# VH-VL binders against o60147: the designs that were tried, part 3

Target 1, 175 residues: o60147
Amino acid sequence: MLEKNKYLYIFRHIQTNQVLLSQGNVLKKTALFQLPYPLQKPVAPNGMRPAKLRKDHWVPLLKVEFPNESMFQSVFMQLLNYRKYRSVQPLTSDLLKLPIPVRRRKIMRQEVPNTIADLADILNKEKFPENSVRLQLSDKSDSEYADWPPSVQIDSEEIKLSRGFREKTTVDEAR

## First folded at step 3 (VH-VL)

Design k11
Fold by OpenDDE, second read of step 4:
Structure k11 (fold): chain C 175 residues (1-175), chain A 122 residues (1-122), chain B 107 residues (1-107)
Amino acid sequence: as target 1 above (175 residues)
Amino acid sequence: QVTLKESGPTLVKPTQTLTLTCTFSGFSLSTYGVGVAWIRQPPGKALEWLAHIDWDDDKRYYPALKNRLTITKDTSKNQVVLTMTNMDPVDTATYYCARIRYYDSSGYFDYWGQGTLVTVSS
Amino acid sequence: EIVLTQSPDFQSVTPKEKVTITCRASQSIGYYIHWYQQKPDQYPKLLIKYASQSFSGVPSRFSGSGSGTDFTLTINSLEAEDAATYYCQQYDSLPLTFGQGTKVEIK
């Protein structure tokens, strides 16, 4: 059986800039499990896992196309590991010196660029074939967040923003 | 391709002000998580961070030199300028500009210029 | 400021041997340490970021480890081209600081 292309979708929360990974262009409730469990019952924007998925609060950040399932899974799992690792690391002393509100804002703002950087780092290490991975960003300028290896082909077209999901493209329909 | 290049005088007299310009390409200083730093290295000595500026126009200086240093950016020209007043022979060093990549509330210098040797002498 | 102390200051090493450079921070800095290589008459180049992450293009013989206050840069099998001065640098807090450097020469 010929392996089919696999797609990774990354969404960001419009308020908290939290990031969710998705194997499909529509966010599933189970995606929320990627977020930290709240100590109490707070809702985001406390940087915690909300009780319910509000699809309208999430917008596509980027789409990555892999030529096969193996590559997809490898990158997907590594992204989760990177995020987990980062989440358990102590904050910098510099950050801790900031007032709590300022600190929180700064932390919230860094998740998106960190995720992009993680992705690039992972892809750089994987040494995939040249132009074997296609990257489409909602904002092309976000590609500047990282140095991309030759395996990555950045799409000239930006993805259209659709809260909570992305509309099927011709590529998606071929899946 | 990311490149940085330092420009400015290579000879400065004591008490004069040094103005160095970092011209870069391959990235934008309007991009989140990006900054430009100045680092100097006296001949045969270690590296010393002087200052940096980020995409949000946040400026940081080495405390001991803060009153002598000013860093500014022109995003449209892809330039960062460092001024250092009251130069002294002790300030003789190779001055580097480098790109800072911020990650997890920290950062590293991933690309550097070739550096420019500035000699302070009467 | 955070003081980074490298050890040793100088090493003369035979090719293919293992090189170990240590960097000790005056206080805990988590994993916010980076390593640079500077060859004679060249600008510094990033080797390792965040204690253990290799930068793009860096040979696999280079590795970093450590957390808290003690960090290590390792060259598994030294090559002639690795003759350089190596610096650790912290970004846990301002001001940013570098180690004093470790010069590695080839025997």
Scores: ipSAE 0.323, ipTM 0.792, lowest interface PAE 1.9, mean pLDDT 89

Design k16
Fold by OpenDDE, second read of step 4:
Structure k16 (fold): chain C 175 residues (1-175), chain A 122 residues (1-122), chain B 107 residues (1-107)
Amino acid sequence: as target 1 above (175 residues)
Amino acid sequence: QVTLKESGPTLVKPTQTLTLTCTFSGFSLSRYGVGVAWIRQPPGKALEWLAHIDWDDDKRYYPALKNRLTITKDTSKNQVVLTMTNMDPVDTATYYCARIRYYDSSGYFDYWGQGTLVTVSS
Amino acid sequence: EIVLTQSPDFQSVTPKEKVTITCRASQSIGSYIHWYQQKPDQYPKLLIKYASQSFSGVPSRFSGSGSGTDFTLTINSLEAEDAATYYCQQYDSLPLTFGQGTKVEIK
């Protein structure tokens, strides 16, 4: 059986720049569990995890195409692990000196570059075949946030998705 | 490709103000997760961080020199400017600008300019 | 401010030998330390970030280790081109600070 391409979508919050990983071009409610702290008020930027998913608050950051499920799953899980690991690491003394709301804002605003860096690091370590992974960015300049291995081919075209959603493709439907 | 280049006077008289410009390419300070720092190195001595500015317009200064330093950015021109007042011969050094890459609540200097030697002399 | 003390200040090493440089922080800084290489009349270049992560293009003979207050930069097999001054730098707290540098010369 011929393996099908798999797609990782990464979304960012338009206000907080928090990041959600998605196994498709449509964000699911369960994606919110990626965020560590529940919100008292379900409105950003007051908290880390909204009570409800507002798809219109999330915009695509990048799309990664993998040639098979194994590669996709490996990278996806590692990304989650990186995030989890980072969440339990001690913060810098500089950040600890800041008021909690300011600190939280600073941390949240680093999720995008952190995620991009994580992705590149993971891909570098995996040593996938050359040009086997296709990366499409909403903003091509975001590619500068990491050194990409030869396994990654960066598309010249920018990703064009609606906020929190894109119409399903035939590939997506085949999942 | 990321590049940075320092420009400004190479000779300054005591008590005068030094103005250095860092012109960079390959990245933008409008993007998250980056900054530009100024670091100097007196001849034969160690590196000394002076100031930096990040994409969020957060400005930080070396405390002992804070009153003498001003850092600004012009995102549209891809420039960061450092001004240092009341220059003294002890301020003679090679001045570098460097990009800060922010990650995991910290940052590192991944790309540097060639540096410019500034001599303070009467 | 956080003081970074490197050891030794200077060492002369035969090619192919192992070089070890230590950096001690005046307080715990987790892994928020980076290493730079500066050759004569050149700008500093990033080698290791966050104590143990190699920067792109850095030869595998360079490695970093440590956490808290004690950190080490290791050159597994010294090459002639590795003659340089090495600096550790912390980004745990402001002001950002560098070590005093370790000069490595080739015998």
Scores: ipSAE 0.507, ipTM 0.826, lowest interface PAE 1.1, mean pLDDT 90

Design k17
Fold by OpenDDE, look of step 5:
Structure k17 (fold): chain C 175 residues (1-175), chain A 122 residues (1-122), chain B 107 residues (1-107)
Amino acid sequence: as target 1 above (175 residues)
Amino acid sequence: QVTLKESGPTLVKPTQTLTLTCTFSGFSLSKYGVGVAWIRQPPGKALEWLAHIDWDDDKRYYPALKNRLTITKDTSKNQVVLTMTNMDPVDTATYYCARIRYYDSSGYFDYWGQGTLVTVSS
Amino acid sequence: EIVLTQSPDFQSVTPKEKVTITCRASQSIGSYIHWYQQKPDQYPKLLIKYASQSFSGVPSRFSGSGSGTDFTLTINSLEAEDAATYYCQQYDSLPLTFGQGTKVEIK
């Protein structure tokens, strides 16, 4: 079993592009609490938190390995704070000028890039030791959404997905 | 490492067309979240945004100068070109290109070139 | 267009003193404001993004605050190397605009 304590997984919804953070490669139902309440400013169309976690609707976006759990926790909490902050900010005037359907599409498309940018920003500020953080992406090109500090080593291999859209594990390979 | 560098003529006659090229490295204009802008600064004056282009080839211009400005990109060469027609002495300024990092339907200029002084004189 | 008005235009400050620069927007722009530092004969450098987020490599003595229409850049203890002109810039709407700049000199 992979050590869960120092691994950050970020998942994206295959339809809405919403993002969930996870400690470990398996999403827990409590992860849905990261999403805004239905009556709040929506990050995605209808701004609705699903009542049920459909794991098959979420795919790994990236995996980050930290040197220890403390560093993981720090980054994890900061990511949540960034997201929360972003969710309560007013929309730009330019965005407000757009028709609602177009606006919604743009908001949906920026969630993944914004999250990646947040991660990079946090890591840039933390000044971790060189090559002490290992980043693996489901799509290597997603690394281009941000500039990464020397502390981050980007894995040349992409995350391998198993049935159900989670990272393949040793257990999955044995099946 | 992200770098940008402006190139082009440093002296232009009135009514002529200025063509500036921004050559950059460390990033590409092929994916979401990145753009290149041109900003100018007359000697001893404030900064003025002129135009920018993003990864999706969306072009935006300062309205008052829109009819004089054209911005294009060559992604394969990592270059962005700005043309400005009908130059006047009032257009004398240091011209900068800068990278735009897009975030949350907004953006900021995180890396700049050193700038090139363009003098318009007969 | 959105007009950004900085205050003051000029400050002469003794080293180690606190410097405060304000930027007022002609309309509410949320937190979509950035601060740049331009030293003499140099290109502008990003200091603060989105009102309060320090850019990478920026010393901790620099901080930003504000929302809506009123924003502040603070240098809590001025260093000699901080002599520069500082600009605020908005990306709430096009056209993008800068403040007129605040020149900070060392006494």
Scores: ipSAE 0.426, ipTM 0.819, lowest interface PAE 1.6, mean pLDDT 90

Design k4
Fold by OpenDDE, second read of step 4:
Structure k4 (fold): chain C 175 residues (1-175), chain A 122 residues (1-122), chain B 107 residues (1-107)
Amino acid sequence: as target 1 above (175 residues)
Amino acid sequence: QVTLKESGPTLVKPTQTLTLTCTFSGFSLSTYGVGVAWIRQPPGKALEWLAHIDWDDDKRYYPALKNRLTITKDTSKNQVVLTMTNMDPVDTATYYCARIRYYDSSGYFDYWGQGTLVTVSS
Amino acid sequence: EIVLTQSPDFQSVTPKEKVTITCRASQSIGSYIHWYQQKPDQYPKLLIKYASRSFSGVPSRFSGSGSGTDFTLTINSLEAEDAATYYCQQYDSLPLTFGQGTKVEIK
């Protein structure tokens, strides 16, 4: 059976810069479970898990194309593990010196670069074939968040921003 | 490719002010999670962090030298400048600039310049 | 400031042997420690970040472990090219600090 390309979409929250991983170009409600903070009100601005998915609050950060399901799953799961691990790590003493609101904001703002760094780290470790992974960013400057291995080909074109989802393409439908 | 290069005088007289410039390429200080630090190393001794500046223009200094140090950035030129006043022979060292990658409220120095030896002598 | 104490200060090792360098922090710093390699007359190079994460391009023989106050850099099988001084560095709190260094020489 021929392997099909798989796509990882990473979304960021417009206000909090929290990050959600998606196996498709449309965010699902279940994606909210990725957020480590409990459900509380007010939700989004405080970096907590919102009760409902507001797709209009999320924009695509990057798209990663994998040549097969195995590679996709490996990277996807590792990303989740990295995030989980990070969430349980002690905060730096420097950060702990900050007032709680400031601290929270700073932590949330780090999710984007952290996720990108994680992705690069994972890909570096996986040692995939050269140019086997295609990366497309919403902002090319975001590529500077990490050193990318030879397995990653960075697309010269930026992804179009769409809140909460992107329109399905023929390739996406084939998943 | 990320590169950093230190430039400035290699000989300074006591009490004078040292001005070093770090010119870098391959990244921008406008990018979130990026900074540039100065680290020095006296001959045969360990590394010592001096100061750093990040993308948000946050400046941090080694406390014992804070009153002598000033760090600034010019994002448009991809340069970071360190000034150190009242130089003393004890300040003789190889001075490095390095990129800081911030991650999880911490950071590491992933790329370094070759360093420049600064000798303080009368 | 957080003091990082490395052990040993110096060791002479035969190629292919295992090298272990320890770094102890004066207080708990979680995993916010990094390791650098500096060869003579060269600039330091990043090896391990956050106690156990290898930097890109670093040979697999290098590994890091530890949390809290005690950390270890391991070279599983020493190569001749690994002769260098190794430094641990913390970014838990300011000021940033380095260990005093461990010099590894080849027998």
Scores: ipSAE 0.433, ipTM 0.810, lowest interface PAE 1.4, mean pLDDT 90

Design k5
Fold by OpenDDE, look of step 5:
Structure k5 (fold): chain C 175 residues (1-175), chain A 122 residues (1-122), chain B 107 residues (1-107)
Amino acid sequence: as target 1 above (175 residues)
Amino acid sequence: QVTLKESGPTLVKPTQTLTLTCTFSGFSLSTYGVGVAWIRQPPGKALEWLAHIDWDDDKRYYPALKNRLTITKDTSKNQVVLTMTNMDPVDTATYYCARIRYYDSSGYFDYWGQGTLVTVSS
Amino acid sequence: EIVLTQSPDFQSVTPKEKVTITCRASQSIGSYIHWYQQKPDQYPKLLIKYASKSFSGVPSRFSGSGSGTDFTLTINSLEAEDAATYYCQQYDSLPLTFGQGTKVEIK
């Protein structure tokens, strides 16, 4: 039996910096349901869900390899919960002072760092074995958005950008 | 650049209440994963954690001193205040405020104030 | 509470020598231990986080290792500026606690 997928891919929108989670290196249309707002026109940046998944508008943000699928699923679900939680939180007074379009843009710009921070927090709580989780970033500087627990080993190599998907490598298949 | 600074009285009489203020810059206490802690150090002694408050207004206290300690924050002013009641000479120490990079189950103190020496004496 | 016991309490070391400080926890804390340096009349500074991760700006001669109950801070080649008291601190569980400190002096 083939080992089940234990890889988390996080993608960001090239324009809005919205974030989508993916099990596997190819975005599926169902990923759009992760976005908090209903389908409306026009599409983002107003925090709206696009009508169609344009894979060419999404680039890999990071890749996480977990020891097993169970750990992956746990973290995946927690990430979604964190996102939902943030979406219903009251806005700060500072944000409320801004015009709606500006406010929305600012909030969207925080999705990437917030997601990274969430991931780090979740992993800290899970207390996985040391160096059992492998993290690879498209931009190494993004690792600075959070402090990582000992369970996380950050890969020195950056992800090669591929819009909408990441090509499987021999290494990925062997794992 | 992250900076913290403690302010308050440097001399307190026994049984009186100590009020210390931590004023910080370079970060916001509204940021996820951020908090401010108070840590004290008696002269020539080790460090002792007293309390901390995080971005979500969660407050934690050293159990043995919980009934004497109150920590609050004013995010708009970038200030955290610690009050400690019923001061005793044994409470004489340098009091530090520090930023904590906090997660639900762990964290560390990455930036500290210079500290303020508080002497409790009649 | 979790008790952290450092060893030794004091050591005098010649420059360029290796310094080893140990911190033992009263119970297993995984890798949730941090190390701080406090020079005389100064505030503590973070050196190592999560047992082995160097904080930004910390010289490479400082390193940390260990897991569970036994942890080590190592200064590979002691510099004169490294004279200080070093503290371990745990954040596995509340209350947060520090070791009693290890004072390092230069011969």
Scores: ipSAE 0.013, ipTM 0.587, lowest interface PAE 8.8, mean pLDDT 88

Design k8
Fold by OpenDDE, look of step 5:
Structure k8 (fold): chain C 175 residues (1-175), chain A 122 residues (1-122), chain B 107 residues (1-107)
Amino acid sequence: as target 1 above (175 residues)
Amino acid sequence: QVTLKESGPTLVKPTQTLTLTCTFSGFSLSTYGVGVAWIRQPPGKALEWLAHIDWDDDKRYYPALKNRLTITKDTSKNQVVLTMTNMDPVDTATYYCARIRYYDSSGYFDYWGQGTLVTVSS
Amino acid sequence: EIVLTQSPDFQSVTPKEKVTITCRASQSIGSYIHWYQQKPDQYPKLLIKYASQEFSGVPSRFSGSGSGTDFTLTINSLEAEDAATYYCQQYDSLPLTFGQGTKVEIK
C-alpha cells in the first residue's frame, strides 16, 4: 500500500539557490510553475523560470513528514503563499543602493533561508502536537535558519536523496 | 532557547568610555541571517538603535554616533561588545542587546536582553 | 533617516474595546516595518514582523496591516495585560529607526 501523501520535499538549485516544493521525492516538471515567469533582461536568477527541468541541477534541501495529508496540504499552500508574497514585495532601499552584482548575490542567498524561516513560521502558527512533525535536512546546520516549535522533531540523520530524485527502493526494482 | 544578557558598568563618569558586553546563547553569530544589535532607551523616552554586527562581521552604526561607537564580536564566546567614548549625561539610558534576524534584505529584533541601566554622572 | 510617526501618543481604553495604533513613515518602506510591545520595566517584545506577520506566541487579538507609508497595529479586544507602550520600527534603510511610541492604558 502506498503511503498517503504526507511528505514535503524541498529542493534548491545548485547555481541560483531557487527553491522548489515537491509533494514527492522526485521533482516533476510542473514544479517549475512555482517560479516566476521569465522577465526581460537583466533579471536576477531567482526571477527566472527555466524552460526545462534539469533534475541534476536540483539538490534536496529538506524533507518534512506530517501527521496526515491535511496538515501537509495546509503547510504546502501556506509556503506557496509566503513565497508569492515575498516575490511581489519591493526591494529595500538599502538593497537598492548596492551595485547590481552585489544585489543579485544577496538576493540569491536569501531564498533558502527565507524558505526555511517561512516553514518554521507556518509551523509555529499551526500549533501541531508536540513532536508530530519530522524534519530531516540535507545539511543539519540549515536548521539554524529558524527557531522551531515543539511540534517539530529534527532528525539527527541527514537526508541522502539523489539530486532531483529519490533513492531507489526495493519497490522500484520490482517494477 | 534564545537568551541575551547585557553586562558592564552601571555608572560612568562624563568623558569616560562605556564598554558593554552582550552574552548570548541558543544561537550562533556564525549563522547566516543572524546579527546582534545594541539599542538604548533613555528613561521615559523612545528606543534608539545604536549599532549592530552580523554573521559576516558587517558593522553598522547610527551615523550621528558613529565616531563614538565600536562594535565587535567573539563568535567562539558568543559575545558582542559595544564601546562608546566620551560619555555624557545625555547618554544615560537602559542599553539593550537584541538578536537580529535578516530576511528579505530586511530584519527585525526577535529576542532581547533584559537591558542594563547606565547612568552617566559626576 | 526615515522618520516614523505614531498616532496617538496615548490611549486610555476600556477592556474589550478595539485599539488602533497608526505608524506613518516619512517615505515608502514597503512592508518593512515591525511592531514591538514594551510593558513597564520590561524589555521590548516583538509582536508583528513585516507589517502583518504575527510573531510566535503572540495572541490572535493582535494584528498588523498596511504598506508603503501607512501602517496599523490593531488589538481587536483589549485585555488588561495589554497595557504597554507600542513601537513601530523600520528596516527599509539605515539607520534603523523607531516610532516615538504609543502608550496604551486601561481605564
Scores: ipSAE 0.321, ipTM 0.784, lowest interface PAE 1.9, mean pLDDT 90

Design m27
Fold by OpenDDE, look of step 5:
Structure m27 (fold): chain C 175 residues (1-175), chain A 122 residues (1-122), chain B 107 residues (1-107)
Amino acid sequence: as target 1 above (175 residues)
Amino acid sequence: EVQLVESGGGLVQPGGSLRLSCAASGFTFSDYWMHWLRQVPGKGPVWVSRINSDGSSTTYADSVRGRFTISRDNANNTLFLQMNSLRADDTALYFCAKDTYYEGSGSYFDYWGQGTPVTVSS
Amino acid sequence: EIVLTQSPVTLSVSPGERVTLSCRASQSVSSNLAWYQQKLGQGPRLLIYGASTRATDIPARFSGSGSETEFTLTISSLQSEDFAVYYCQQYNNWPLTFGQGTKLEIK
């Protein structure tokens, strides 16, 4: 089994705060299919799926290491299901009062905390062995978005990935 | 029509401070990255700083890091540049520029202001 | 940083002439190159991005070509309003950098 099959990477868009899940430490174009398909040619600020991936606009949110690929696949699929479920829920009255572009932006900005909360909820339900799941965050404060089960060991070191990529480069750091 | 209007420039002594403002209109300000650039007469523009759409991420040129702070007020469609510890070599015409959103890589600018002059001299 | 060198520094031309401006990069910038026009007392105006794509509302007489380290901006038939300074800019690497500019002046 390949090492990468045990890892979940979550990226957020630095402009829209949209979230993408990745099995690898390099964000792939196919990840964009996780975003809703636009009615027209999309741009990220409109809260829809871009036609092409700008990897440099996506920063690592967190990295999760699972004991095996099976556990990874289970959590990965559940995350997608949670997202889908959320997307079909009725909008609150407050959101409905807003213009569509503003509404979309607000919804997108909630994807980060929602995704983190989803992950925690899924892991709580899975009841994996204690300290069997390793969680690394780009910002340690993001761990506060949820209560984590004993199966999760939060790494004291922040994630050291470049934007959308495995390794940081001088160019990436300058951005 | 997209408009960017810079203000706040002027004459200041070395070590002094200035706060530049850029009033944006004609587009959804909160959807775009914004930049500050500066230009010495007879020279090309030089990139100074960038801020993402919601202000959660900022980047600076090495020459201004630790001295300049970029910020934005999306409610009022305004971009700011707080300049502290100003030096003579900070003298330039300062522009705010709108980033484009395209499906490529990097940043280029589809709209610029007219600039506000900053002169640092004793 | 990537250094962009433009040539010539100044070009004296007459309306109706074909103009070719060059921009050379110290290292590869792929196709991540933009061209700007700047008139006296104004901010730069985007002409070309992606080395060869015209920005919105830019006249067809402006065209860009090139890749990697060699780029060209061409004005097929110079108009009176085209006298200005032209800058290239790379956005392949941070920090973003501009050329020193080419000034088009009337002959």
Scores: ipSAE 0.000, ipTM 0.565, lowest interface PAE 13.7, mean pLDDT 87

Design n13
Fold by OpenDDE, look of step 5:
Structure n13 (fold): chain C 175 residues (1-175), chain A 120 residues (1-120), chain B 109 residues (1-109)
Amino acid sequence: as target 1 above (175 residues)
Amino acid sequence: EVQLVESGGGVVQPGRSLRLSCAASGFTFSSYGMHWVRQAPGKGLEWVAVISYDGSNKYYADSVKGRFTISRDNSKNTLYLQMDSLRAEDTAVYYCAREPYDSSGFYDYWGQGTLVTVSS
Amino acid sequence: SSELTQDPAVSVALGQTVRITCQGDSLRSYYASWYQQKPGQAPVLVIYGENNRPSGIPDRFSGSSSGNTASLTITGAQAEDEADYYCNSRDSSGNHLVVFGGGTKLTVL
């Protein structure tokens, strides 16, 4: 397995809190395909896929280092499946009472905690070796959105925020 | 080169047992979940069973549950399917398939298959 | 267990575009993958995830999904594309269970 493919970066939109997954420390245009595509092409913050990637609108949420590419890919695919599942769930009565724009915003605000919770759930089920997964958060408080299994070691150092990308580390540069 | 080679197929009478093997090479066998998938003559693909990379988890289709046992020997790079109480409807080509990532839901490599015929 | 349904057979003229669709409740939760099978051969993975092609698979193959459906599209069908195509996904019941569609026989005219 190639070590260069063992890093998961998750970004959030600074306004909408939408979430994008990335296999690299720099967001690619193709990442936008993760967002729903409406019949009409609205631009964020309507909670839909923007026409263009504005890298300066996205900041790193967290970085996960896996032991190998296989584990990374497994978690990545599962995260996508979790998101897909969530997107088709019926709306609660409380949400249905809200105007559509407000509803969309409220849903989008939950993407960050939901994604973090999904990640934790996936990792709990996978039962990876103890301290084999390294998690670094831009905000340490975000780790409170979920209980983490023994396989996860939370880094004491927060990620330095860089819009559209995470600053390259020595390990990243070796990719 | 990734290779999966099934063996052990043949003609058996109903109620008998048969053990299939799948020899893996060209990759780290112990790092991958493995599946058995079968295909009756002229019919579609049917999922049979899965075993996790370390053999700790096993799951079966309802059609074979209680009769078939999936296992693996990572030291020999071999996947097994013990088939007991065979029925006519178990007649099929049996494929071993590699799941490249846990819970990925797809198979990137398949063996050539081995034919199991259950007939009186 | 969950079920996936496919049209038993579809036809496409040489050079034209064809879409093979898979439908099932599991597809609301999970992505589908697609396999090509020719007579006397093992299945070959052609599409997985949203729209991922394994190495060696021509770019005329693409995948899409909507609601409880997944689709395999061949843009510019070639004679060699005549085969059976199967979709699969995780079963809605979870626990790493897998379900296959019934398969679609594609004839290239």
Scores: ipSAE 0.019, ipTM 0.611, lowest interface PAE 6.0, mean pLDDT 87

